# Miniprotein binders against q4fmw6, part 1

Every score and structure here is a prediction.

Target 1, 257 residues: q4fmw6
Amino acid sequence: MNKKILNFIKKKNKTKIISLTAYSKNIASIIDRHCDLVLVGDSLGSVLYSFSSTKKVTLDMMIEHSKSVRMGVKKSLMVVDMPHNTYRNSKEALSNAKKIISKTKCDAIKLEGGKKVIQIIKTLIKNKIPVMGHLGVLPQSATNFKFKGKEIAERKIILRDSKLLEDAGVFSIVLECVESSLAKEITKTVKVPTIGIGASVHCDGQVLVTDDLIGLNKIKARFVKRYSNIEKQINDAALKFKKDVIRSKFPTKKHSY
Structure headers, positions and changes below count from the first letter of each chain, unless a header shows other numbers.
F, E and O are the ipSAE of ESMFold2-Fast, ESMFold2 and OpenDDE, as the mean of both directions, binder to target and target to binder. V2 is 0.75 times the mean of E and O plus 0.25 times the DockQ between their complexes.
Where letters were taken out, [cut] stands.

## First folded at step 1 (miniprotein)

Design A1
Amino acid sequence: STEEVAKELERLAEEIKKLADELEKLAKEGDPEKAVEKLEEAIDRLFQLAWELLKIAEELGNPETLAEKIYELADELLRLVEKLEELARKS
ESMFold2 (binder alone), alone request of step 1: mean pLDDT 65; pTM 0.472

Design A2
Amino acid sequence: STEEVAKELEDLAEWIKLLADFLEELAKEGDPEKAVEELKDAIKLLEYLAKMLEEIAKELGNPETLAEKIKELADELRRLVEKLEELARKS
ESMFold2 (binder alone), alone request of step 1: mean pLDDT 60; pTM 0.399

Design A3
Amino acid sequence: STEEVAKELERLAEEIKELADELEKLAKEGDPEKAVEKLEDAILRLFYLAWELDEIAEELGNPETLAEKIEELADELDRLVEKLEELARKS
ESMFold2 (binder alone), alone request of step 1: mean pLDDT 60; pTM 0.395

Design B1 (at its last look DockQ between E and O 0.01; V2 from the best seeds 0.00; counts 0 for: pae E 12.8 > 1.5, pTM E .672 < .8, unsure alone 69.927 < 70, placed apart)
Fold by ESMFold2, look of step 2:
Structure B1 (fold): chain B 257 residues (1-257), chain A 93 residues (1-93)
Amino acid sequence: as target 1 above (257 residues)
Amino acid sequence: SPEELIKALEELAKRIEELAKQGDPEEVLEALDKLFEAIWKLMEELGNPEELYEKILELLDALEKLAREGDTEKVAEALEKIAELLKELIEKR
């Protein structure tokens, strides 16, 4: 077992786990010192490429962005999302996961699902590939997004699936947009760390999309807390440069030949 | 249209004068950036008469310096000069 993964697991019921996304070296190198886990999420499709709910994020896209992120991650556990349609069966999942790991040197992969992906997860773990599970829903860029776990039947299914994922050997489970009391119950029930996004303060850790957190992305999801306004800072810097160029204040002799 | 831009510029200038009286230099400087962009767009649409163009740029530079120094009286004077030059620019179209 990778020592970083073992140390990550040991944080359950001891200290909170800090996780953030990155899609490039420059962002990764800045956030790495503040994180336990850096996630290269398939959210890059929406965030960087404005993809709709279609499956346009490819394996090659995830690999190339992850190569960049790898250069910035020194301390944190680096986890890479397997994109949709890359783990439809155990053979495909194993082949693609091996490709991701060999080309990016990431520590683990993440995939979504419960009961339907259990055999796939067991195959990956039998082959010494660490897996992070993921239950709930992906957030959408809309004012009317859903969460899971309000209805009693849905609560029982998600709770069951969390136990199935643990039994299959995942080292952690992301709970995305899961009703708060259900996320708390799952966290108490499973022995692996839960990482919340739109879930519960009682999860063992939290993850956010860095572009949302810093104010570069205009997404308006309820669970996002903005900690800065980088859009304004970029705009102001570009305007200052534009003013200098227009007013013939740049370049000066010092900046020219 | 240029007429719509002039109306928007007059409203923005009044807002900048009010912000300067409130003594919040960050808000004044942010509003001045918006004023610069609006004036620049207007000058591009109107053909940029060389003499007036250079005078307007000089006054915008001075206005930013005065706003950073917190000199509300001189900010108001500079805004009035810019308004006068913009009216002259419109007349020469």
Scores: ipSAE 0.000, ipTM 0.331, lowest interface PAE 12.8, mean pLDDT 84
Fold by OpenDDE base, look of step 2:
Structure B1 (fold): chain B 257 residues (1-257), chain A 93 residues (1-93)
Amino acid sequence: as target 1 above (257 residues)
Amino acid sequence: SPEELIKALEELAKRIEELAKQGDPEEVLEALDKLFEAIWKLMEELGNPEELYEKILELLDALEKLAREGDTEKVAEALEKIAELLKELIEKR
């Protein structure tokens, strides 16, 4: 297993894990300073392409954004989502995971699901591909984005799936929109780091979509905390530029040839 | 052995059918999880035939849905189809 991944696993119960998304070099190079993990998530479909569903995200979209991100990430683990319909069976998953790793030079891939994808995960791990699991709300398959783990049957399933993922050899598990007590129980039970997104403070780490966090994307999700208002900064900059152009204050001789 | 795993699967299938008749969806789902684990072990012993495993997974998903809906007759039919697919897997070895 890669030394970077072994060091990441060693953060379990010692230090909180910091994860943010990136889809380009410029964002990646900034967030890499503060992250343990940079995720190239299929959330790019919603955030950059305004897709109504992450199911429209293609393998080539993930690869091209990931190539850009790789140029910015120096210290963090770089994880790339396998998009919808790219891991339907073990053969397809292995081919596409090898293609992602070869073209992007990422450290690991992430895929969604529990028991349904265990064979796929085992095949990837047997082939020395590091895998991050993802449980709770699964955007690639979900019909609704309701939080998980209120019902006893749903809790049992997610607990089972967390153990199956661990036993398959994933190096970490994302918990998306999981009830706080369940996320706490999973985090105590599994030996690998849990990364929460709407899964309480009890996870080993947290992930957010950077565009949501900086206020570039407008989302009404309960789990999102905004730490900046980039929309306002972009608006104010564009308005200042417009005023300078209209007033013939830009370009000056200094900005002209 | 594969033969011991098949016997265990047949016992689990009978137990699932009995639990389905009792109308406890939670116990049925727990028994289906054990059935899944046993099928998984059998697939590992059989060298992981992907095509048949995908069909078995689809049937297990259908079983979980039927168990939640309380449709005991369709649960039994789906279990029979899984048993047939498992027999075909063994005969092709």
Scores: ipSAE 0.000, ipTM 0.238, lowest interface PAE 11.7, mean pLDDT 87
ESMFold2 (binder alone), alone request of step 1: mean pLDDT 70; pTM 0.594
ESMFold2 (binder alone), look of step 2: mean pLDDT 70; pTM 0.595

Design B2
Amino acid sequence: TPEDLAKRIEELVRELQKLAEELGDEEEVAKYLRLLAEWIKMLAKEGDPEDIAKFLELVAELLKDLAEELGSPEKAVEKIKELAEELEKLLEKQ
ESMFold2 (binder alone), alone request of step 1: mean pLDDT 58; pTM 0.422

Design C2 (at its last look DockQ between E and O 0.05; V2 from the best seeds 0.00; counts 0 for: pae E 26.8 > 1.5, pTM E .579 < .8, unsure alone 69.253 < 70, placed apart)
Fold by OpenDDE base, look of step 2:
Structure C2 (fold): chain B 257 residues (1-257), chain A 98 residues (1-98)
Amino acid sequence: as target 1 above (257 residues)
Amino acid sequence: SEEVEELVKEALELARRGDPETVIKLLIEAVRIAKEANDPELLAEAIDLAFEAAWELGDPEVVKEVIRLAVEIAKELNNEELLEEALRLAEEALRKLG
C-alpha cells in the first residue's frame, strides 16, 4: 500500500483529517498547504459547468481537471471521483480507474455505493487501486438529497454498507448528509477514517467543496460554512479595472511597452 | 434550452434550502417555457429535469405535482411519447416512494 495512504489511515483517532475539493492547479496549490486530502470531485459539474446533475459529468472532464490539479498538489493525497456510468461493472470500473490513474497520476479513486458496488471495489483493490468509499447521500444515483439515517431501515443499511466497504479494503469512507448519531457510530465501528460532509463533528475528518467554502459558488446547503466572500472580491476587482480603463488610468506607462 | 436548464438548476438549489413552494413555481415555469417553445424534445427534457429536481427536494407532493403536470400536458398535446414518459416517471416515483 502507498506510504501516503498508510499515513492517512494512521490519522484515525489521532488528528482530524482536512479535505477540500479542487478542479484546477491554482486552487489546488493553495489548499494543498492545509489539506491532508485534495478531492477532485464530480461536484465540478455543478460548480464549474452549472449542471443540474452530477450525472452529466464525463470521464474526460474528470481526467482533464485532475491533470491540472495534479500540478498543484505536492503534499496532500489526491483522490479523483469516478463519474456516473463509469463503473457499472468490474471490467468497466477497472479500465476507467486505470485510465484515471495513468493520465492524472492521482493516488486513489472514489466511487459511490455500498453492497451494489462491493464486487467492483474488491476488483479495484485486488488490482492494487486504492479506493475511497462514499455512503449516505449519493449524488450520482440519488433521487433525493434528504439526509440519511433518520429511519431505522436506512441506519441498518448504511451500517452494513460501511462494514462491507471496510472488509473490501477501502482506505476511507465519505459520509454525505448522514445523521450525527449514525455518523458517530460508523466512525467508532470502522477502522478506516470517515470523512464527513454534513455528517457531524464525530467523523475523523471533514470535506467541503472549496468553491462553496470561499463564497464563489452561491449554495445554501445546511452543511456549508462560508469562510470568505470571493464573489465580492471578484466584483470589486472587475469594477475597479473597468473604472481605470474608462478613466484612462490603466494601462499606465509602467504597464506599457 | 438554456433558460429551462437555468430554472431547473435554480429549483435544485432552492430544493436544498427546503422551500418547496418556490421550487414548484420554478419547475412549472420551466415546463411552461418548454411548452410555449412548441418543442416536444425540449418539453420532454424539461419534464425530466423537473422530475429530477422535485425528487431532489424529496417532497412526495412536489413529485406528484410534476407528474400530474406532465400527464396534463401530454393529454393537451395529444402526445403519446410524452404520456409514456410521464407514466415512466410515475412508475419510478412509485418504486422510490413506496
Scores: ipSAE 0.000, ipTM 0.198, lowest interface PAE 16.4, mean pLDDT 87
Fold by ESMFold2, look of step 2:
Structure C2 (fold): chain B 257 residues (1-257), chain A 98 residues (1-98)
Amino acid sequence: as target 1 above (257 residues)
Amino acid sequence: SEEVEELVKEALELARRGDPETVIKLLIEAVRIAKEANDPELLAEAIDLAFEAAWELGDPEVVKEVIRLAVEIAKELNNEELLEEALRLAEEALRKLG
């Protein structure tokens, strides 16, 4: 097992795990020193391509963005999402996961689901491919639920699936929009780190979409906290440049030949 | 029950591909096969399996259609035990789906 992954697992019950998304080298290189894990998420579909669903994100898109992110990630564990329809069975999942790893040199892949993907996960892990699981709201699925784990039957399924994922050998589980008390219970029950997004402060770590966090992406979700307003900073810089050019104030001799 | 169970597994596999309309048709056929077997216990089992499969799909419309079919069949057969089962599933779905 990769030493970065072992060090990641050992943080459970010791220190909180910091995770952020990246889709390019420049962002990745900035956030890498602040993270334990950098995720190349299929969220790039909505963030960069305005797709209404992650279902349109292709394997090639994930690979090309991840090649860029790889160039910026030195310290952190780099995890790449397997997009929709790339792990429909064990053979397909293995072929595609090997392709992602060979082309991007990522440390692990992430896929969504519980019971239905257990055999796929077992196959990947048997073939030495580290896997991060993902439960709760599953963006690759056609669900309209606001969050998961409010109802008793749903709680039982998510709890069961967290144990199945652990037993299958995932090194960590993302809990997305999982009711807080359920996320806390899962975190206490499983031995692998839980990474929350819209879940519970009691998770072993947290992940956010960097573009949401910095105010570059306009999303109004309850679980997003904005830490800066990069949209405004880009706008103001572009406006200053525009004014300088229009009024022949740029370039000066300092910036010309 | 084995034939019904196989149809439900097939419907679940199709749902994982994102084709809920075909899933509904397969679930309806599974219940109809159980009805024509003239076995009330098999029919109740088929309805329970169809409900579980529809629930795993996570599509509230599929869940509602399975319950509607169960109630209609229970009324058609004049089977009070089956009707009580269908109503119990409906109550559970209403509580969970909000």
Scores: ipSAE 0.000, ipTM 0.077, lowest interface PAE 26.8, mean pLDDT 82
ESMFold2 (binder alone), alone request of step 1: mean pLDDT 69; pTM 0.596
ESMFold2 (binder alone), look of step 2: mean pLDDT 69; pTM 0.606

Design D1
Amino acid sequence: SETKVEIYILVDSPEEARKLAEEIKKLAEELGLEVEVEIEDGKVFIWIEVDDEETARKVAEEIKELAKKYGVDVEIEVERTE
ESMFold2 (binder alone), alone request of step 1: mean pLDDT 70; pTM 0.647

Design D2
Amino acid sequence: SETKVEITIRVDSPEEARKLAEEIKKLAEELGLEVEVRIEYFDGDLKVTIEIRVDDEETARKVAEEIKELAKKYGVDVEIEVERTE
ESMFold2 (binder alone), alone request of step 1: mean pLDDT 71; pTM 0.630

Design D3 (at its last look DockQ between E and O 0.01; V2 from the best seeds 0.00; counts 0 for: pae O 15.8 > 1.5, pTM E .742 < .8, placed apart)
Fold by ESMFold2, look of step 2:
Structure D3 (fold): chain B 257 residues (1-257), chain A 82 residues (1-82)
Amino acid sequence: as target 1 above (257 residues)
Amino acid sequence: SETKVKITIRVDSPEEAEWLAELIEYLAEELGLKVEVRIEDGKVTIEIEVDDEETAEFVAELIEDLAKEYGVKVEIKVERTE
């Protein structure tokens, strides 16, 4: 395990871990100094391309955006999401993970799943590819609630999956939209850091989508806290520029030759 | 080689069988289980094939715990089929 990942793991039970997403060098270089981990998330599909699901995010898209992010990340661990349908079996997962790492020079990859991906994860780790795990409970409609005890079964499965992921050798686990008491229990049970998004303050760290955090996106989830309103800032700057051009106030001699 | 395990579940009531079938359908989807159902003499037998003993024990314990919590009477047998 490389020293950068070991230092990341050592933060568990000592200091909170700060994680944010980036999809380009310019954003990455700004947030890197405030983070322990920068994630190139497949969320770029919805954030940048207005895809209705992450299923349309391709391996090539992740690689090209990650090449840009790499140029801005110096301090943080850089982790890249493996897109949907790129790790259906161990052979495919290994080939694709090697391609991501060789082309982007990222520190690790992230994939989602529990029991069904354990053999894939073991294969990746045997081949010296660091892996961040990811578990979550997707909100379900009331019409999809088929039996008594579904929530209890889900909790037990997720708790077991977190232990399986640790045993398989992941260095950390993202807990997305995991009920707060369950996220706290998982954090106490596993020795690797848990990174929450819509989960619990008791997780070892937190992650947010930077575009949500800075107010460039419309609100999509309860767990988002906005720290700025960049949408307004961009609008106001563009309007001032437009007014200056229309009124022949730009360029002045200072900005011309 | 991997150990294969069969979980056999017997239920005396159609109402309780329906509840159990819904739970098992969920588990099959989440854990990749192979399930077979038989109905004989008004009783329901559900057989689940699992690829490893650890997962089989987890599934059996989960079903037993939930059945007890919700007052559903089940008989569960776990056996290796190698």
Scores: ipSAE 0.165, ipTM 0.681, lowest interface PAE 4.2, mean pLDDT 86
Fold by OpenDDE base, look of step 2:
Structure D3 (fold): chain B 257 residues (1-257), chain A 82 residues (1-82)
Amino acid sequence: as target 1 above (257 residues)
Amino acid sequence: SETKVKITIRVDSPEEAEWLAELIEYLAEELGLKVEVRIEDGKVTIEIEVDDEETAEFVAELIEDLAKEYGVKVEIKVERTE
């Protein structure tokens, strides 16, 4: 196993794992300073392309953004989402995973699902591809984004799936919009780190979409905490520029040839 | 063009410098450039061959910017070989 992945796993029950998303080198280079893991998520569809669904994200989109991110990530694990309809079977999944890794030089891939994708995951791992699992709300397949784990039957399924993923050899599991007690139970049960997004403080780590966190993208989600307002900063900068141009204060001779 | 330009990048071999070297190598490969990496006397030397001077200057500038971002001192030499 990759030393970085082994070190990542060792953080379980010792230190909280910090994860943020990036889709470009400039953002990646900044957040890499603070992260254990940088995720190139298919959330780029919503955040950058304003897609109504992440299902519209293509493999090529993920690859091109990931290539940029790779130039910014120094210390963090770099994980790339396999987008919708790119891992429908083991053969397809393997081909596309290899393509992602070869083109982007990422450390691992992430895909969504439990029991339904176990054979796919096993194939990837057998071929020495590190895999991050993802349970709870599954944006690539979900019809709604309702949180998971209220009903006993649902809890049992998610618990089962977490164990199946662990047994398959994933190095970590993302828990998206999972009820707190369930997330706690899963985290205690599995030996690999759980990364929560709307899955309570009981997970081994947390992940947020950076654009949401910095206030560039406006989202109404309970699990998002904003730590900055980049929208305002961009607005103010653009306005200052406009004023300078109108007043013939820019460009000056030093900015001219 | 038949003109060949060689970019030579020298980087100290501490862990951060090694990482930078890997990144430069990767970048050069992605751009379809011939790259050679040598590790000698605690230093990493990367040689990149480019088909024109304009591209060479661009690549050199990019590498310099990367090195600066990561706080790694590099020596970059650009020379015509043909």
Scores: ipSAE 0.000, ipTM 0.168, lowest interface PAE 15.8, mean pLDDT 89
ESMFold2 (binder alone), alone request of step 1: mean pLDDT 71; pTM 0.632
ESMFold2 (binder alone), look of step 2: mean pLDDT 72; pTM 0.649

Design E1
Amino acid sequence: DELEKLAEEIKRLAEELGVKVEIEVDGTFIYIEVENGKLWVLIEVDGVYIEIEVDNGKVEVEVDDPETAKRIAEELKKLLEELS
ESMFold2 (binder alone), alone request of step 1: mean pLDDT 64; pTM 0.517

Design K1 (at its last look DockQ between E and O 0.00; V2 from the best seeds 0.00; counts 0 for: pae O 16.3 > 1.5, pTM E .438 < .8, other shape alone 2.573 > 2.5, placed apart)
Fold by ESMFold2, look of step 2:
Structure K1 (fold): chain B 257 residues (1-257), chain A 81 residues (1-81)
Amino acid sequence: as target 1 above (257 residues)
Amino acid sequence: DPELEKLIEEIKKLAEEVKRLAEELGLSEEDIEELVKYLEWLAKFLEEAAKSGDPEDVLKMLELIAKLLEELARDLEKRAS
C-alpha cells in the first residue's frame, strides 16, 4: 500500500480529512495544497458536459481529464472514478482499472456499490490496485409509519455494505447523502476513513465538488455550501475586457508588440 | 430479522384498522367487498416478502404493501366525505 494511502488511513480518529474534486490541471494545482485527497469524479459529466446522468461519462473521458489533473496534483492522494458500466465483472474491472492507473498515474480508483461489487473489489485488491468505496443515497425519511420498514431495511443494507467493503479491502468509503446518524454509526463501525458528502459532520472527512464550492455552478443540493462566487468574478472580468476592446482601450502599448 | 418481522406485524395491524374504519364509516356493501378483495391481494405480497428472506426483496415487498395500504386509506377517507 503506498505511503500516501497509509498516511491517509492513519488520519482516522486523529484529524479530519480534506477532499475536493478537480477535472483539470489549473483547478487541481490551486486546491492540491489544501487537500489530503483530490478526486477526479464522474460528476464531471454533469458539471462540465451537462449530462443528465453520469452513465454517459466514458472511460476515455475520465482518463483524459485525469491526465490533466495529474499534472496539478503533487501533495494529495489522487483518486479517479471508474465510470459506470466499466466494472460489470471482475475481468472488465481489472482491465479498465489497470488502464486508468497506467495512463493517469493516479494513486487509486473509486467505484460505487455494495454487495454486488464485492468480488470485483477483492479481485482489484488482490492485484494491488487500491480501491475507495462509495455508498449512498438514502431516500428522505418517511413522515408516517408506512415507510418505517423501508427505512429500517435500507439502513441495514447500507451498514452491511460498509462492512463488506471494509472486509474486501477498500482503504476508504465515500458516504453520499447518507442520513447523519447512520453515517456516524458507519464511521464508528469501520476502521477505514469515511468521507462524507451530504452525510455527517462525524465522518472522518468531507468532500465537495469544487465547482459548487467556489460558486461556478448553480446550487443543486441542500448540502452544498458556497465559499465564493466565481461566476460573478468571471462575468465581471469578461465585461471589463469587452468594454476595453470596444472602446479601443486595450491593447495599449504596454500590452502590444 | 426481528425488526422486519415486527414491521410486517404492524402492516397487518394497519390492514385491520383500515377494515375497521370502513365498517365504522358505514361504507356501502360494494365498497366493503372491494376492500376485502384489495386486502386479499395485499396478503399475497406479504407472503412473498416472508418467503424471500433477502433484505432487498423484503424491502421491495414492504414498500409495495405500504403504498397500497396508504392508497386504500386515502380512498376510504374520500368515500366517507
Scores: ipSAE 0.000, ipTM 0.192, lowest interface PAE 14.9, mean pLDDT 81
Fold by OpenDDE base, look of step 2:
Structure K1 (fold): chain B 257 residues (1-257), chain A 81 residues (1-81)
Amino acid sequence: as target 1 above (257 residues)
Amino acid sequence: DPELEKLIEEIKKLAEEVKRLAEELGLSEEDIEELVKYLEWLAKFLEEAAKSGDPEDVLKMLELIAKLLEELARDLEKRAS
C-alpha cells in the first residue's frame, strides 16, 4: 500500500482531514498547502461547465483537468473521480482507472456506490488501485439530492454498504448528505476515514467544492459555507482595468514596448 | 550590424533554453510543437520587421522577442518547480 495512503488512514481519530476540490494547477497549488486530500471531482461539470448533472462529465474531461491539478499538488493525496458510465463493470472500471492513473499520476480514484459496485471495487483494489468510496447522495445516479438516513431501512443499507466498502479495502469513504447520527455511527464503525459533505462534524474529515467555498460558484446548498467572495474580487479587478483603459492609464510606458 | 547579430544569437540561445526546459519538464510532443509554432511566429514577425527597412524597428522587435522568450523561459521554470 502506498505510504501516502497509509499515512492518510492513520489520521483517523487523530486529526481532522481537510479536503478540497481542484480542477486546475493554479487552484490546486494554493489549496495543496492546507489540504490532506485534493479531489478532482466530477463536480467540475456543474462548476466549470454549468452542466445540469455530473452525468455529462466525460473521462477525458476528468483526465485533462487532473493533468493540470497534478502539476499543482505536491503534498496532498490526489484523488480523481471516475465519472458516470466509466465503471459499469469490473473490466471497464479497471481499464478506465488505469488510464486515469497513467495519464494523471493521481494517487487514487473515487467511485460512487455500495453493494452494487463492490465487485468493481474489489477488482480495482486487487489490481493495486487505491479506491475512495462514496455513499449517501450519489450525484451520478440520484434523481434528487435529498439527504439520506432518515428512514430505518435506508440507515441499514448505508451502514451495510459502509462495511462492505471497508471489507473490500477502500482507504476512505465520502459521506454525502447523510443524516448526522448515521454519519457518526458509520464513522465509529468503519476503520477507514470518513469524509463528510453535508454529513456531520463527527466525520473524520470534511470536503467542499473549492469554487463554492470561495464564492466563485453560486450555489444554494445547506452544507456549503462560503469563506470568501471571489466574484466581487474579479468584478472589482475587471472594473478597475476597464477604467484604466478608458482613461488611457493602461498600458503605461512601463507596460509597453 | 554587430548589435543585430548579437541579438539574434541571444534569441537563438533563449530558444534553445526554452526547448531544453520544455524537454526537462517532460512536456508533451504537442506542447513542444506549440512552443515551436510560437517561436516560428516570432521569427516571422522579425522577418516582416526586417522587410520594413527600418533598422530601429528591427532592433525594437528583436528586443521584444528576447523579452518574450525570457518570460516564456521563466514561465516554464515556474511550471517545473
Scores: ipSAE 0.000, ipTM 0.174, lowest interface PAE 16.3, mean pLDDT 87
ESMFold2 (binder alone), alone request of step 1: mean pLDDT 70; pTM 0.539
ESMFold2 (binder alone), look of step 2: mean pLDDT 70; pTM 0.546

Design U1
Amino acid sequence: SKVEVEIEVDGVFIYVEIENGKVLIWVEVDGTEVEIEVDDPEEAEKLAREIEELAKKGDPEKAIERLKELAEELKKRLESE
ESMFold2 (binder alone), alone request of step 1: mean pLDDT 63; pTM 0.459

Design X1
Amino acid sequence: TDELRELAKQIEELAKALEELARKLGLSPEDIEELARWLEDLARLLEYAAKEGDPEDVARILEMIAEFLKDLAEELGVSPEEVEKIAKELEELAKRLRELAEKLK
ESMFold2 (binder alone), alone request of step 1: mean pLDDT 60; pTM 0.442

## First folded at step 2 (miniprotein)

Design ACT1
Amino acid sequence: SEKYELYIIAEDRPGLLAEITKIIADHGGNIEDIYQETDEETGLAFILLEVSFPNEEEAEKVLEELRKIPGVKEVDLEKLD
ESMFold2 (binder alone), alone request of step 2: mean pLDDT 89; pTM 0.872

Design F4
Amino acid sequence: SPEDQIRAFNELAERIHELAKQGDTDAVLEALDKLFEHIWKLMDELGNPEEIYNKIMELLDAVRKFAEEGDTQKVADALRKIAELMREAIEKR
ESMFold2 (binder alone), alone request of step 2: mean pLDDT 83; pTM 0.813

Design HPR1
Amino acid sequence: SEIEKEFVIKDPRGLDEDPAWELVYEAEKFDAEIYIEYNGKRVNARDLFELLELNLKPGTKVKIIVEGPEAEKVLEEIEKIFEEIS
ESMFold2 (binder alone), alone request of step 2: mean pLDDT 78; pTM 0.752

Design L7A1
Amino acid sequence: SEEEIRKKILELLKKAAEEGKVVIGLEETLEAIERGKLKAVLVAKDADPEIRKRIEELAEEKGVPLIVVDYTSEELARAIGLDKPVEVIAVLDEGGTDIEELL
ESMFold2 (binder alone), alone request of step 2: mean pLDDT 75; pTM 0.725

Design MIT1
Amino acid sequence: DPSPLHERAVELAQRAVELDEAGDLEAAIELYTEAIELLEQVAEETEDPEERAELEKRIEEYRERIEELRKRLEEQKESG
ESMFold2 (binder alone), alone request of step 2: mean pLDDT 81; pTM 0.750

Design PYD1
Amino acid sequence: SETRQLIEDALKELSEEQFERFKELLRNHPDPEGKKPIPEEELKDASPEELAELLIKYFGPEKAWEIVIEIFEKIGREDLAERLREALK
ESMFold2 (binder alone), alone request of step 2: mean pLDDT 79; pTM 0.771

Design S6L
Amino acid sequence: SKVYEITFILDPRLSEEEIEKTIQEIVDFLKENGAEILEVERLGVQKLDKPIDGHDEAYVVKIRFRAPEEVIEKLKEFLENHPAVLKYEIKEVEE
ESMFold2 (binder alone), alone request of step 2: mean pLDDT 83; pTM 0.798

Design SCP1
Amino acid sequence: SELVKEIFEELKKRLEENPELAKELDAVFLFVITGEDGGTWYIDLTGGKVEVGEGEPENPDVEIIMSLEDLIKIFTGELDPWEAYEQGKIKIKGDESILRKLAEIF
ESMFold2 (binder alone), alone request of step 2: mean pLDDT 83; pTM 0.824

Design STAS1
Amino acid sequence: SEFEIEVEEKDGVVVIHLKGDLTAETAPELEKALEELIAKGYTKIVLDFSDVTSIDEEGLQALLDFYKKLKERGGELYLINPNEEVRKILEETGLDKIIPIYDSLEEALKAL
ESMFold2 (binder alone), alone request of step 2: mean pLDDT 85; pTM 0.847

Design T1
Amino acid sequence: SKVTEITSEEEFRKLIEENPDKLIVIYFYAEWSPESRFIAPLFEWLAEDYGDRVLVLAIDLSKHPDLAEELGVDPENAPTIIVMKDGKVLWRSEGYLSEEDLRLFIELNLE
ESMFold2 (binder alone), alone request of step 2: mean pLDDT 83; pTM 0.860

Design TUS1
Amino acid sequence: SEPEEVYELDLRGLPEPEPLEKIKEALEKLPPGTVLKILVDDPRAIEDIPEWAKENGHELLEIEELEDGVYLIRIRKTEE
ESMFold2 (binder alone), alone request of step 2: mean pLDDT 78; pTM 0.746

Design UBL1
Amino acid sequence: SKIKVTVRLHGPLAELAGTDKIEIEVPEGTTIEELLRKLAEEYPELRPYIFDEDGSLREDVEVYLNGERVTDLSTVLKDGDVIDIYPKE
ESMFold2 (binder alone), alone request of step 2: mean pLDDT 82; pTM 0.780

